# VHH binders against Mechanosensory abnormality protein 6 (mec-6): the designs that were tried, part 2

Target 1, 343 residues: Mechanosensory abnormality protein 6 (mec-6), of Caenorhabditis elegans (o01811)
Amino acid sequence: DLNKRVYNHTPGPCRVLTDNYKGTAGMTYVESQKRVYITLGYGRAHDLKTKTGIAFYKTNRTDGRSQQEMYDLIEMTINWNGYEYKKEFIPTGIDSYSSSNGRVLLYVINAHPNHQCIHFFQIVESSKLNHRKAICDPSFSSLQDIAVVGPDRLFVTNMAAFGRGWAQILEFSLQTGQGAVYYYDGSKLSTAASSLIAPTGIGYDAKRRILYVGSMIRESIFAYKVAKDTTLELLYEMMLLTSPIGVFVESKTGDIWIAAHPVIHESAWHYTHPENQNIHSPSQILRIRIQEEGNSWVTTEPYANDGATISASSSVVFTDEQMLIGSSFGRLLHCDLTHSYIT

## First folded at step 1 (VHH)

Design a09 (framework vhh_3k1k_2)
Fold by ESMFold2-Fast, scan of step 1:
Structure a09 (fold): chain B 343 residues (1-343), chain A 122 residues (1-122)
Amino acid sequence: as target 1 above (343 residues)
Amino acid sequence: QVQLVESGGALVQPGGSLRLSCAASGFTFSSYSMRWYRQAPGKEREWVAGISGSSSYISYEDSVKGRFTISRDDARNTVYLQMNSLKPEDTAVYYCAVDRGWELLHDAFDIWGQGTQVTVSS
């Protein structure tokens, strides 16, 4: 762990899109709109004066807008529909569902300490979110990420039963496995997998019906086959030699993109001092291609940084030869992938 | 290392014009976006205008659109703000800033100049 070093490199030209935002922890891609929706302001800080919200970035570079508008984030307005808007709306994990009739649903984790919810929104009028409902189950102690499998049906990771601090460190050190994957069917919450060690990012491959779940402490990805009744069958565990935080599945290829913390002790220390502007922690993006039969894979590293450009990468989206990288500590990075990278 | 020096602030009557300059040193000027901000007494610092480096894209705050023009001279490492049809509401200290988005986290590491005072009063 102490012997790990990051060698800075990019897959092509990169640029920073974030001007005034602190934290870009979660992202979801809506192909029908050519938009990435991004959660803003999640810094895990104790000072909640940070402006929070949800914004989108358009990936269509030919839409006729000015170049400045092409690189700007557009903030969503939220209609809470009678649900109390809390100043402690700390959005982090996010995923989406696009229906055949053009309706787009967003699901967002609200990361309160020890009291967490998932909010259900519908996108209306291009830049407005209508709040539809929230689930705030007592078992939600440390929600990390969401994988949507249908309208109002989703898997969600919960990292630790003991919450945060010393008890969580003890839990991880003993490998007692108090993490879980929950499944919500539109009405009821159930446990889909239990006794997991620090589950983090989660992503779903609808074509292959495979659910990928990251484990930060094991430095691995678990691959589960999803049955018709939504029960999970463990197929294999992929060792990464790095801590996965965010998982994105490319719909066209089935490739697995991972936002990772290559030096977890530096990221952990940064999370205990989130307001210290002099702390940087490394970022790493992996791309994994599963071979036929699913029992072997090829891993590449399109991006790595020592933390100076972007610290502690927590989310990644890849679409249309473009890669977006987000972080709990801020900045949103946009990189174009060159043709020579593939060849 | 990085230094920004604003100049051109003065007292003018309503409807008057001023041109502010910001001289930059210590970095590859043409590669960075430059911005103008202002701060009136008792108010928070407000973004006014921005110009991208080699991309040459320009944006303005709504209250100054059509009245203010941002420009740059990369050969002289200088960004300008031409202010026309000045109003009493434009009275503020005007600050130049460089967008260090390629190197450092924005919120903690913006490089600011010392500012130049613009007063619009009859």
Scores: ipSAE 0.000, ipTM 0.123, lowest interface PAE 19.6, mean pLDDT 78

Design a10 (framework vhh_3k1k_2)
Fold by ESMFold2-Fast, scan of step 1:
Structure a10 (fold): chain B 343 residues (1-343), chain A 123 residues (1-123)
Amino acid sequence: as target 1 above (343 residues)
Amino acid sequence: QVQLVESGGALVQPGGSLRLSCAASGFTFSDYWMRWYRQAPGKEREWVAGISGDSGSTSYEDSVKGRFTISRDDARNTVYLQMNSLKPEDTAVYYCAADTAMVEGYYYGMDVWGQGTQVTVSS
């Protein structure tokens, strides 16, 4: 429906953490540190001077910080370790792996228009990233999101064969299924799933061994069983009536959180006319709970906004009764859940 | 700091030629589409020419086809507009612009604009 309506509501009190960063498009939660790592500067709509990088937000409320300090983002310093990256760093999709020895690895999509890579980092000290390697495969035309399944082992979505322009618009209009999910095993890249229509967000449930892949154009989530050899078996498709962009799997419950664009043509218009300050695209967060037998689910909508507070939500993280929402156009929203009714 | 700096604008007689240059700094120039626009007094800014980041594709507004040629030198981070057979209606401030970053499969508008260079064609 081209004329979908959005009614503004929140799950509790919300606040904007920053208006200074454009493109808070990707987030990953590191439970051992109680931190959410956020990619900055994805949306360079009107100005290549927009600062890019990675920052973190602390989710714990007990470290003696003042109220003003409690909501601050802390920027990471990147040590490229002599890697001469010849393209601008435009970080978008991000995921993490925490090892038993306390080591934390970050995997970040660099969404440069003509040359896309996934960069591998290790967190050292409190606020430094050491670059370890990059993979820059010629098939990376439109990378969207990462799901980490082990140290240096990950799935990644590639939305379309054409990275831009009329050819991509035609590809989406014809629904030709040229999207894919790639798998990297630490040394080799392979195709895990092909013939997908605009795959976007991706998330992994390690306890159930299920991979969830969003489809922007189909307005659905695909659920795949991940075999021991990492081959994917399609279990079912969940219809959403909205375009999923970001996917987050809550480790404790297995609940699937989705950042969605409920009116996709308005989001597309906003992306093509970012200089127009009067354009706002709606934002929507869904929470999906799979029932015991795995063949049915319940969908709730803890958050929706007409775009005035946050436009075109692209990422979501939920932990400890706190929800963070990011967007390709900027702003980072933090909501406290004050009522336990959102189950 | 990311910036575009245009140069080469001058007063020229009808039928004359000029080459405009746009020097880019602060970003990886070779990967972006580069475009030339112009704006005459009291008129809206209009597109003139474009060249792809792979240097494989060029495009021109109909009124300048065959007279103007866009090219790039990625080693020098520079895009050029060679203007031949200039006409009085070509009088304008000429602007260089870099194409937008791709976000989730969508183009944004122009990311970077230069300050412009004045071209005057008088009889």
Scores: ipSAE 0.000, ipTM 0.118, lowest interface PAE 20.6, mean pLDDT 77

Design a11 (framework vhh_3k1k_2)
Fold by ESMFold2-Fast, scan of step 1:
Order: C-alpha cells, then structure tokens, then sequence
Structure a11 (fold): chain B 343 residues (1-343), chain A 123 residues (1-123)
C-alpha cells in the first residue's frame, strides 16, 4: 500500500541534544551572544521528575570547546527578586530583545492551565535571569507565542477563548474565530487583531515591518504590515498544506521558518496524553521565501520525521547554516545544513 | 534543469479507475511539495491535489475528495494520482507541478509544469 508511505528527510547531519527534558517548546535567538534560549519542561505537569526552566545553547563553533561541550545545554539560574508566584512555572513561548548597549531582555509565557502570565526577565552575568515583572491579564486563556518589537513592547497570540478540554475542541470544530493577537506597549495591553481561528506561532520581521501569524486550523500564515502606531494591516494569507505551530523569521533574508504538525489529529491525541511516551506525532519544518516580483512564495521542506526522532515539532530557529528544532513533548535537535533548499 | 514527465492517461469507462505517474528530475524531490492540476477543453486549469515533501500532508479539491488519492515514492522521485470512481467530468489533460510558488495554487512563472497526460472518461 503505497499510500501508507511517509518519507523522513533531513537537511544535513542531525543530532539529539537532549532527551532529559519533557518539552523544548519555545526558542529565541540572540545574535549578539551567538546563543539560542530554550524553554524546558512543558510536559512537567504530568511527570514532576522532569525539570522546568530556561537554558541556552551556543551556536558559536570557534570558541575552542571540545566536541562534547559544543552540544551541551547550559541551564539559567532564575532570581525572582521577591516575586510571589505560588503556581508551577511552565515556560513555553519565548522571545528576546537586544539593545545597542548589550542589554538582553527575555519575555516568557507561563502556560499554567487555569491562568497564564508573561514574565519579563533580564539576562545578567551570562547565565542568570533577573525577574522584572509579570502581566497576568484575565483575557490570557490560551497564550501561544510572542513577537518582540522593542524593549517591553510585544505582540502575543491567544489561540482560543477556552484554555483546554472539550470546550476548546468544540470552539475549534465550530470555527467561531475567538482567537486574537494582543499588543503590549510597556504599560497597556490592547487587541491588535481579533476574530482569528486558532492563531499559534508569531514572528516579526523588523527590517520589513511585517508580522507573521500562524493559524493551526486554517493551515495558513497571515502576513500583516505593522504601522508606526502598531496597528496591523492584513497584506495576504499564505495557505499551507499543514498546520503551523511555531514561526521564526530570519532577519537577514526575511525567510519564514515554520515548525508544523502535518497530521493535526495525531498531534491533538498526543497533547491529550503527553505522559504516554509510546505516542509519536509527525514533525515537519518548512522554509518560505516570498518572491519580490509577485504575490507568490517558494516553500521547501528541509526536515520531516515520523515522530520517532522528534515528535510534534513546535519551534525552530535557523542561524549560521544551523537549524534547531524543539517540541512540546521533548527532545531538541541540532541539524547542520549542507544544502540550501530555497532559491 | 527541472523535468516532470507525466504518464498513465487513458480512455476509461465511467466508474473506472486509473493511476497517473509523474517522474521528476533536476531537483531535491523530497524537499518539495508536488501538485496535480487538470485542464478540460475550453476551461481554465484547476488544482486537483497536493502532497508535502514528506507525504504526511495531503489536500484535495472538493470535487475529487474521497475518489482521488495522491501519494509519492521519494526513492523513485515519482508522485502518483490514484483516480477511482471516474466520472465524465474528470475528462482532462492532467499536469504534474513542482511547488516553486504558493500552496494556494497560483499559476505562473513560479511553477514548473510537466507536458501533461490525457484522461478521457466516456462510454
């Protein structure tokens, strides 16, 4: 039966960096440091033996480290600065801002099931995070991802009015468009876009001032022009043959990298049973280049896996011919790109 | 450099079945989505089916859902269209396309097209 064949594909040599953490759901790249910051332990709520936290991975290959040291994750220590948080820290979506003076700020979604917050951190002393503040708005029912546009200024996706369970499944089945993009200006939260169907990953191209928002259910990416007052103008909707989950924008080229779930019902089953290590959901990474001469783009698939190597890919970062892939269910992959699959 | 060669088109009776093949060369086949289109006499070319590089994602035009199945064999650089329960309305030249443009099925200079294969459904 040829119709049952699926084809695993890699862009070059890949290795698993960690199998110790349940969930590597979010990543952000800090070019000035040659580091990717990664949220760890999304699956911890079902297995308290798994650590949660934030770590970084060095992309610099010229710093004289041994082969073993090149592939290590370095855990961050968090100084909460007296912030009283009595619920578990379940980090997922993350983004960063680097200032010209070398200051690096991190913004992290805490995906607690019954209330959600965005935590604001500053990186200090190489491997320490100082907590600065949190926003915990009552409208935060199902936060997915963050796109930072300036210091303490960010867009964030909220996927659904209902945060989980049967009510969220019914919401998606009816396609009622209860998802939104919120904007925080450093003081006030506002709605930047509404009536969206299951918005997921979000990425910002600062050079072109375009915001990309994935829709899991529509199997598409929405491209918005960001005005100087931060209002959004819809430019177009890019239809995909797959469900986008994570979005990363390559600043130099404007290329859009997507971590996707090509078989959404298998991913949905896995999300309802994250403790079951026998469940594997396919992973897929797309790279999109928008063509200058028209309303068209070229899409390539540099990575695909049946779930055995990495299940339900949820985040991707590309830098210096290196690709990192994360998943809400664990494992972190490093692939060296030996060939560019996009023109 | 990109070459797409369709085959398998034939005359079949209504209710019959047919499998089309598209042999691809000149690019990294497994990295690209592949699509099937068709064009009936006097009509615009329409999208029929699509498949991602890995084969995990497939999509179909509403009129062929449940009757047609797209698949691929990356070891042979070939994409297939299995057509069941054929109707006279399925009569067309069928074209294979490599995705060099949008997945929204926009035609243009961005797509690489094959020569086509004729399918005729009549008694």
Amino acid sequence: as target 1 above (343 residues)
Amino acid sequence: QVQLVESGGALVQPGGSLRLSCAASGFTFSSYAMRWYRQAPGKEREWVAGISGSGYSTSYEDSVKGRFTISRDDARNTVYLQMNSLKPEDTAVYYCAKDQGSYDYVWGSYDYWGQGTQVTVSS
Scores: ipSAE 0.000, ipTM 0.387, lowest interface PAE 11.8, mean pLDDT 79

Design b01 (framework vhh_7nfr_2)
Fold by ESMFold2-Fast, scan of step 1:
Structure b01 (fold): chain B 343 residues (1-343), chain A 120 residues (1-120)
Amino acid sequence: as target 1 above (343 residues)
Amino acid sequence: QVQLQESGGGLVQPGGSLRLSCAASGFTFSSYAMSWVRQAPGEGREWVSSISGSGDSTYYADSVKGRFTIARDNVKNTLYLLMDSLKSDDTAVYYCAKEYDFWSGYPDYWGQGTQVTVSS
């Protein structure tokens, strides 16, 4: 599609956060801590000199920090607890579970091309992650994103049967759905949905018990009702006219925030040349509000950029009047939202 | 020893209002999310509303949204449910619950319940 255009605009004042990491592929918001946890270093898949890790960003502006310190990322220290991972740690998709007693659990996709796993962490001592376990199922060929529904209970998207290369391109070209949503119940992995076409971002609305799954190739979001036995019932498909990559559900309102690639062939080319800083692919953030009747929705576009400020937006988090945008290719953008985008 | 004691129920006419209270003891109240769950005669349990430990986040069932308000007082260790525009369908025993798990449908601790009857 050669006729897609992006018109640059922002929802309020934005700044590019200063860090030395290449890639900010995934984010999760922990309301009880007023923190966003961010996965760093997607570029490691192509350049072993790239540093990987997990950091947090504080959204609370009233804690007496200097103006400069308000915008700093704080790196987490990982205690692997004796787990020996001999392949690279390339964290991408991430989600969290906050228990009412203040404990926070993090679930992180390790998207190494030859060995994909989900790592289970517990946050301890403010800036430390204790590794608890990993699941490395042979079906994990192209994991994209996680939606946590309870302690050690999660849905995860797998984009395609083949992780990359010509086989995956052929799979997408034939539009044969080989993508899936898997469910982990704390002990066993099962298939919750199959025959999906390029599932990407996934988000869970706990209040309404609805799971939202993005489809990159269909340019849509699927809404599933989650039964108590974790069976998924398709309610509807929301057409976006853009490729969804990341999904964030605002817990209080149920609003759905989408990080999207509006010109998918440009972002696909960028993924084949991730270290080339001369390549710019467009970024777009959508906000979807489902009406109370549940069968209609309104889509707005609070952010769009031609790629010069941030290329190929892949994650988004919305907090109180604040929006963070991440990309697999680098940069982390922080925007303060004006009243017209909040109400 | 966790204790939850509900009060404030009664007989009210359609369109009326009631305020339910739950006195909590035996745990650090402000550290736990609290919920209201109801059960009508011959029916299953229905989740009504939840509030986070800090009180910053509230959630409501579609059947009560806009009519009920959940609140808490962490100094008094008390949970509240303010019920406006009551309907006959709101007739149930209302239970205060600590850390309600939507998946199991069962909280670890329930109170004794307080009866709400909406009838003319």
Scores: ipSAE 0.000, ipTM 0.110, lowest interface PAE 20.4, mean pLDDT 78

Design b02 (framework vhh_7nfr_2)
Fold by ESMFold2-Fast, scan of step 1:
Structure b02 (fold): chain B 343 residues (1-343), chain A 122 residues (1-122)
Amino acid sequence: as target 1 above (343 residues)
Amino acid sequence: QVQLQESGGGLVQPGGSLRLSCAASGFTFSDYYMSWVRQAPGEGREWVSSISSSGSTIYYADSVKGRFTIARDNVKNTLYLLMDSLKSDDTAVYYCARDSLEWLLSEYFDYWGQGTQVTVSS
C-alpha cells in the first residue's frame, strides 16, 4: 500500500547502541545469562563485503558495570572446530536453547547467496562459540528465521523459491505460494507447512505449544498448535495491516512482539541501495496479546519511526521493561519502557 | 544390540595409504552422526573426524585435514576413513564411534567399536 504512513513515537527513552556495527538482523534472548545474542552485518554483506559476526548485549542493570560499559556490544569468537565447508559466514536468523545444566546452544542461519545452512553453536566460556553441527539442504533458497523446540529440533522459514533480486520480486508480484516451514527432527528435514506466501519471522511459545509464522505479503501472522508428534494445526490467521519480518514470543505472558515494515515497497527499495544513507524506510514494533479464550487478540504499537532513527526494523526482543530493535541496515536501538500496559 | 566393527588397519610405511571400514548393526545407521577417534599408546583419545547422518556435513581435526577423508554408505551401513600421506604420528588404535544426542551439548559417544590398529613405521 503506497499510501501507508507512520507517526513517530517511543514507549520511553531510547538510545542507539554502538555505531560501528552494520546490520543487526537477528536477535535471541538467553534468560539464564541475561544476554541478547545478535547477528551482525547481514544487510550489507552481499553488496559491501562488510564485516559479519555474532555479538551479545547484557540486559542486567545491577552487575557492577560502569554506565559506559552497560551499553557495549561484545563480539563472540567462533571456533569452527575443523568444519570443512567454510563458505563466507553471513548470519541472519538466530535462536537459542538453554539446557537445565546451564549449557546454551545458538542456531544461526548462514544466508550465503550460493549455499544456505543452519549452524549449531555451543556457547563456551564468556565469549566463544564452538561449532557443533550444520544442516545444509538444496531446498534452502531463502531462509529467514528459526524457532527452536529442542536441542536438536527446530522449525525454519523459507520465504521464496528465489533467494534475492528481480526473480524474487517477480515471484512476490505473482503471489505464488512457494514459501514453506521446514521441520528438522535431529536427523531429517521435512515440510511442516507448504504453499505459504513469503513466510518470514517465526516464534515458538513452549509453554502453550503454539508456533507463530509471519507472512510478509499477506500482512498477517499464522498461529499453529504444535502436536506432540510436531505436526502443525492451523488455529487462526491474525491480520496486521503491516508486513511482519521478525517475531519474538514473551515466555511469561505469551505476548507476541513483531518487528514490521509498514511500507514494504520502501524497504524493498532500500535493500537495492544499502549504502545510500539518504534512503530511510519506516520501522514499526507491534505487541499482540491473545485473550484467555484464544479466539481474540489486542494489538498495540509501542514503537514507530519514519526510518530516520532506525530503518526497516527486522528483529525485536523484550525483557525486564527493556526493548531492543534491530535492522538489516544497521543501528541497534535500546528503549526503556516507562509504562507497560496492554488489555 | 548396537555393534560397531572396524577393519582395514595394519602396518604401512610413511607416506602410504590405508582405508578403514566400520560395519554398523543393531540401529538405524542413517539417523546418526558417526565419528573416528584414535588413541596412541599411553595417550588420551583424540577425535579425528565426524560425518553427519546424510553425509552433507563433515569435520576434520587440524592434524589430519587434507590427508584423511571420511565417508559413509547408508545402504551398506558402513563408515569409511581414507587415510593418505600417513605419518609415524598417525600410529594409533582407530575407533568407530556413534555420536550420542548429547554430542550437541558435550563431546560424548554412546557406542564404540573394538578398534583397529594402524602402525606407520619403516
Scores: ipSAE 0.015, ipTM 0.279, lowest interface PAE 7.2, mean pLDDT 80

Design b03 (framework vhh_7nfr_2)
Fold by ESMFold2-Fast, scan of step 1:
Structure b03 (fold): chain B 343 residues (1-343), chain A 121 residues (1-121)
Amino acid sequence: as target 1 above (343 residues)
Amino acid sequence: QVQLQESGGGLVQPGGSLRLSCAASGFTFDDYAMSWVRQAPGEGREWVSSISWNSGSIYYADSVKGRFTIARDNVKNTLYLLMDSLKSDDTAVYYCATGEDYGDYVPLDYWGQGTQVTVSS
């Protein structure tokens, strides 16, 4: 809708952790370490000279450091372990698995325009990533996000059959439903769901065994029950009246957090000109709580901005009354949640 | 620099026995869990068995439990699979594999070349 407007508001005090115009598109929370891992550089995917990488932010801020030091990001060092990667590393979607003995595995989408893969890393020492393997399937045309369901077992969204450009625009305009959710079982890749219209963010509720998949064009979230054999059963579709991009499931409550583009034509324009720092597109964060009846939910909007503070919000993490918001166009926003409108 | 080399495969009749060996080099064998994984023609890889660094934890796939025994010799840096009561369904290429031990999971990042086991008349 051309007449949509965003009214600026915050859930509490907010601060910009990094004024990085290169991108902060993906985030994963590792509770055992009290860290959020963040992928850097996505908004400049076509500019291969852009510095890319992975960093973490500490969510435990009771240290005796200065306030500014407490909000710093720490960059990870990557050891590729002799893996001869011939293409640039453009990290976007990311998710993690924490083992019972404290080891952490990271899974990262490499959204290089000519060669898309998912890279498997192990965190070693406090700030190093050891590369373990990569999966690079010919069907990986437009990977968006990862939901880990176990060690080396994950779902991944592929938004469109065609890459970016006119063919993808035509696909969306015709609503042909060429998107998919793939499942990797540690050995084989299979199709878990097909004929989807622009699937984007994906999140998994391990406690309830529910997989949430966003659809940008339908402006909705699909909720699937994950069976023991990892087949998906559609439970319901939640209409949002906004385009979901990133999905995060809060482990304690099962609340669904969504990073959304409320004015899709403005974010689409911004994506065609990511280098222009004068273009701003709106950001919106939704929080959804499913009621005990199971067939109804309450949606609140903890954050909204016209794009001047953060454009086109692409990812969100919520933990310990703190909210982090990322964007493909840069900036990482941190907000303390001082008021909740959800029961 | 991790190297794994399987041996001991071959042709055997149903009900027969084979012993597979895996010679390991290029890493501290005593610090790593070891696994056997097989792949039948036209099928995906199937995990068969795993053994922890000290032999304190041993696991088997339901399809081989009671027929196969996994063992290791940390002095010789060798992993073994003792296969009894072989069935036609056991026909596969058998791989030796290893990775870091996370306690609840061992990702199999390093693989040998495989050894062919054929169970037929």
Scores: ipSAE 0.000, ipTM 0.377, lowest interface PAE 12.0, mean pLDDT 81

Design b04 (framework vhh_7nfr_2)
Fold by ESMFold2-Fast, scan of step 1:
Structure b04 (fold): chain B 343 residues (1-343), chain A 123 residues (1-123)
Amino acid sequence: as target 1 above (343 residues)
Amino acid sequence: QVQLQESGGGLVQPGGSLRLSCAASGFTFSSYEMSWVRQAPGEGREWVSSISGSGYTTYYADSVKGRFTIARDNVKNTLYLLMDSLKSDDTAVYYCAKDEGIAAAGTEYFQHWGQGTQVTVSS
């Protein structure tokens, strides 16, 4: 029974942080600042009145804030440095780089339906973003997520050769493998992996030099070894029995956190009718730990919901026994983990 | 060792044009954003223009937008600043700067600077 596939549970107490924005599609964690940066307003693709931007959430709970202040989002001010397309900013995928000198760089996908770009920002004065540059390659048809591997060096997933519409639906139905992972080296964009079926979330384990790429249609995660020249070698494919959308790699443990759509046809329908509040798409968060034997892993499910609390979970971050869950359809969920399900 | 060498400055009349060049060595030029920064006598450094490693994206200070064009030749490892409709206010020493992935609008975060080339716009 598809309607009963999801058993509602939480890993500890959870709270909804915001319903003011129609989307919280992407998140990145900056450990040096104890902050999660969140992209807001994906719903602008369907409603031009939707507020868009980037906000941060503080993960440090011991800094003397009241209970109410502890859960507030703080919006970033963006200095576009004369960039003309700022009015068409529909931020989705995001990742960050923290340099040894304390600089923090943010890389953000602008999911404009006709002109997709990756914007490069620097964080200045705690709550300001300076726009540095953008890459708007003609091959960017369906950008999903970013994995940063160095300053201005990143992998990005492109889900399909065609943008949203009947051609993309046909592409997915035939499983023709037109998706790709691109690599940007600070100067040139190249294809790092091709012939992929609906690649979505992407995350990088810097300690182990492994890149994880989700496939929505295959219901799996691909693990690639990243060589010194950034060439990818496929190590293995992890089958999930669910559609991965967002991927987060925990730096401390190497654990892989996945925001997933357990009933893909319901989330697909929801994407075509984002204004209908009666449509609920199930949400699911998985945590994966690779075992010492290499090619084996343990998968746990710290969170699942029928969509009533949060629909179609699209992003996840885990730090300091706290989990944040975002969705393209709005709401941001904060859960405290009272018990670790894998350790 | 990163080295940046500017050239092309000089004395020019108001409304004139100059082309500045910066020869870069000691790093993979095409992988880095490059910038022009100027300093007028007795003033602080002012950012003028930046160009991405690929050359695809350019940025200009409001004071020079429409008059200056930044360009690069990644085969020759050379950065250019084409300056048209020069004004007396453009008088400054112009520096080529390597950006280690820092915002174009700031000068405090640039890692490597050239020795500079003097531009004087005078009647």
Scores: ipSAE 0.000, ipTM 0.149, lowest interface PAE 15.1, mean pLDDT 79

Design b05 (framework vhh_7nfr_2)
Fold by ESMFold2-Fast, scan of step 1:
Structure b05 (fold): chain B 343 residues (1-343), chain A 123 residues (1-123)
Amino acid sequence: as target 1 above (343 residues)
Amino acid sequence: QVQLQESGGGLVQPGGSLRLSCAASGFTFSNYWMSWVRQAPGEGREWVSSISSGGSYTYYADSVKGRFTIARDNVKNTLYLLMDSLKSDDTAVYYCARESYSGSYWEDAFDIWGQGTQVTVSS
């Protein structure tokens, strides 16, 4: 790439947890269970016969498991409860809600090539999901990510008016701003923000009531204050000089973790040829801390890779000095953070 | 068809212990999270404890944590609540409840309720 170059570095020791799946596009952390739930198989979405699903990874390594067992993903069994289109399940964006009564709800984007839906699941048993409902609104053309704000209440990003092909490429080239953030209140879908340019990752800081929305083409994060009635007030736009894809917010610190594509034309090429194992695109993880004076922040880069270890990083979770990185095109990376950032 | 039947309530002295049972019938018990909910005289319903379908995860209200233990037997289709160090404030009707797959709010979290069993803690 002429504009940007990535030099490989890690924040501590890293290991690849799986190379069997061609996608680990979305992740959500359930603190009460010490588990990360991961969507599998998205990178092979053009072939609907590929293995897809949801798995979890335990972050508590003091649970007495052996060294080998510590790094295994455990696949969830899905009970579809008579839902007729389960064979068309291509999961990508995911988020969760943990209730005070111990119930954990999962919300999963089905990025089926023709029609996109959000599926609502409940975790039952340690490795079983029960399907509760789906919303398949006609406005869902290119869903990217979910931010849950309460039980069955969520924000979702829709990247573009055209979901595929030359029309979407033209839309991005012209920067026409037909992306949106939708809000679902448990019953009705509404538009929370409109005229956005390629919105992607979305994350919610419940303590500060701030919603962060990535823009892939603008190379920025929009910060919105969420009012009590769930309307959004734009506070500011943070320029990143890289394309944000996934957003994760640390609840305790308010730090914003970004999975980014530093060379967007290379990741775009990869998306048009998802089965080609010879294609790789760079990965980058950013950590952003907003300063108390407002409109000011510090950005660090704990991880970067040329694509050889992990291509096109699409999701990130950080908890208990551990970082997990997922990609739409395969591999799941687990890094232990040492006492200080390593270049 | 679907039924939950509680038993094991009664009068007990402060500091005593009781074991409540809930017999489930008419559905696949092992597929559902189950809860205990209580209602004291003149007060609203208070969630007490929940257990996952296979028993791997348990959750407790702060008021009962360390004193109560929720358990289940999926072979016998029975839910249990083991209550130790009972206090006068634990006096209530105790309900067995099946967790709802479609509930979004606390009131909607349960779709099947038992008839309740009275627990009275008094000297």
Scores: ipSAE 0.000, ipTM 0.300, lowest interface PAE 12.1, mean pLDDT 80

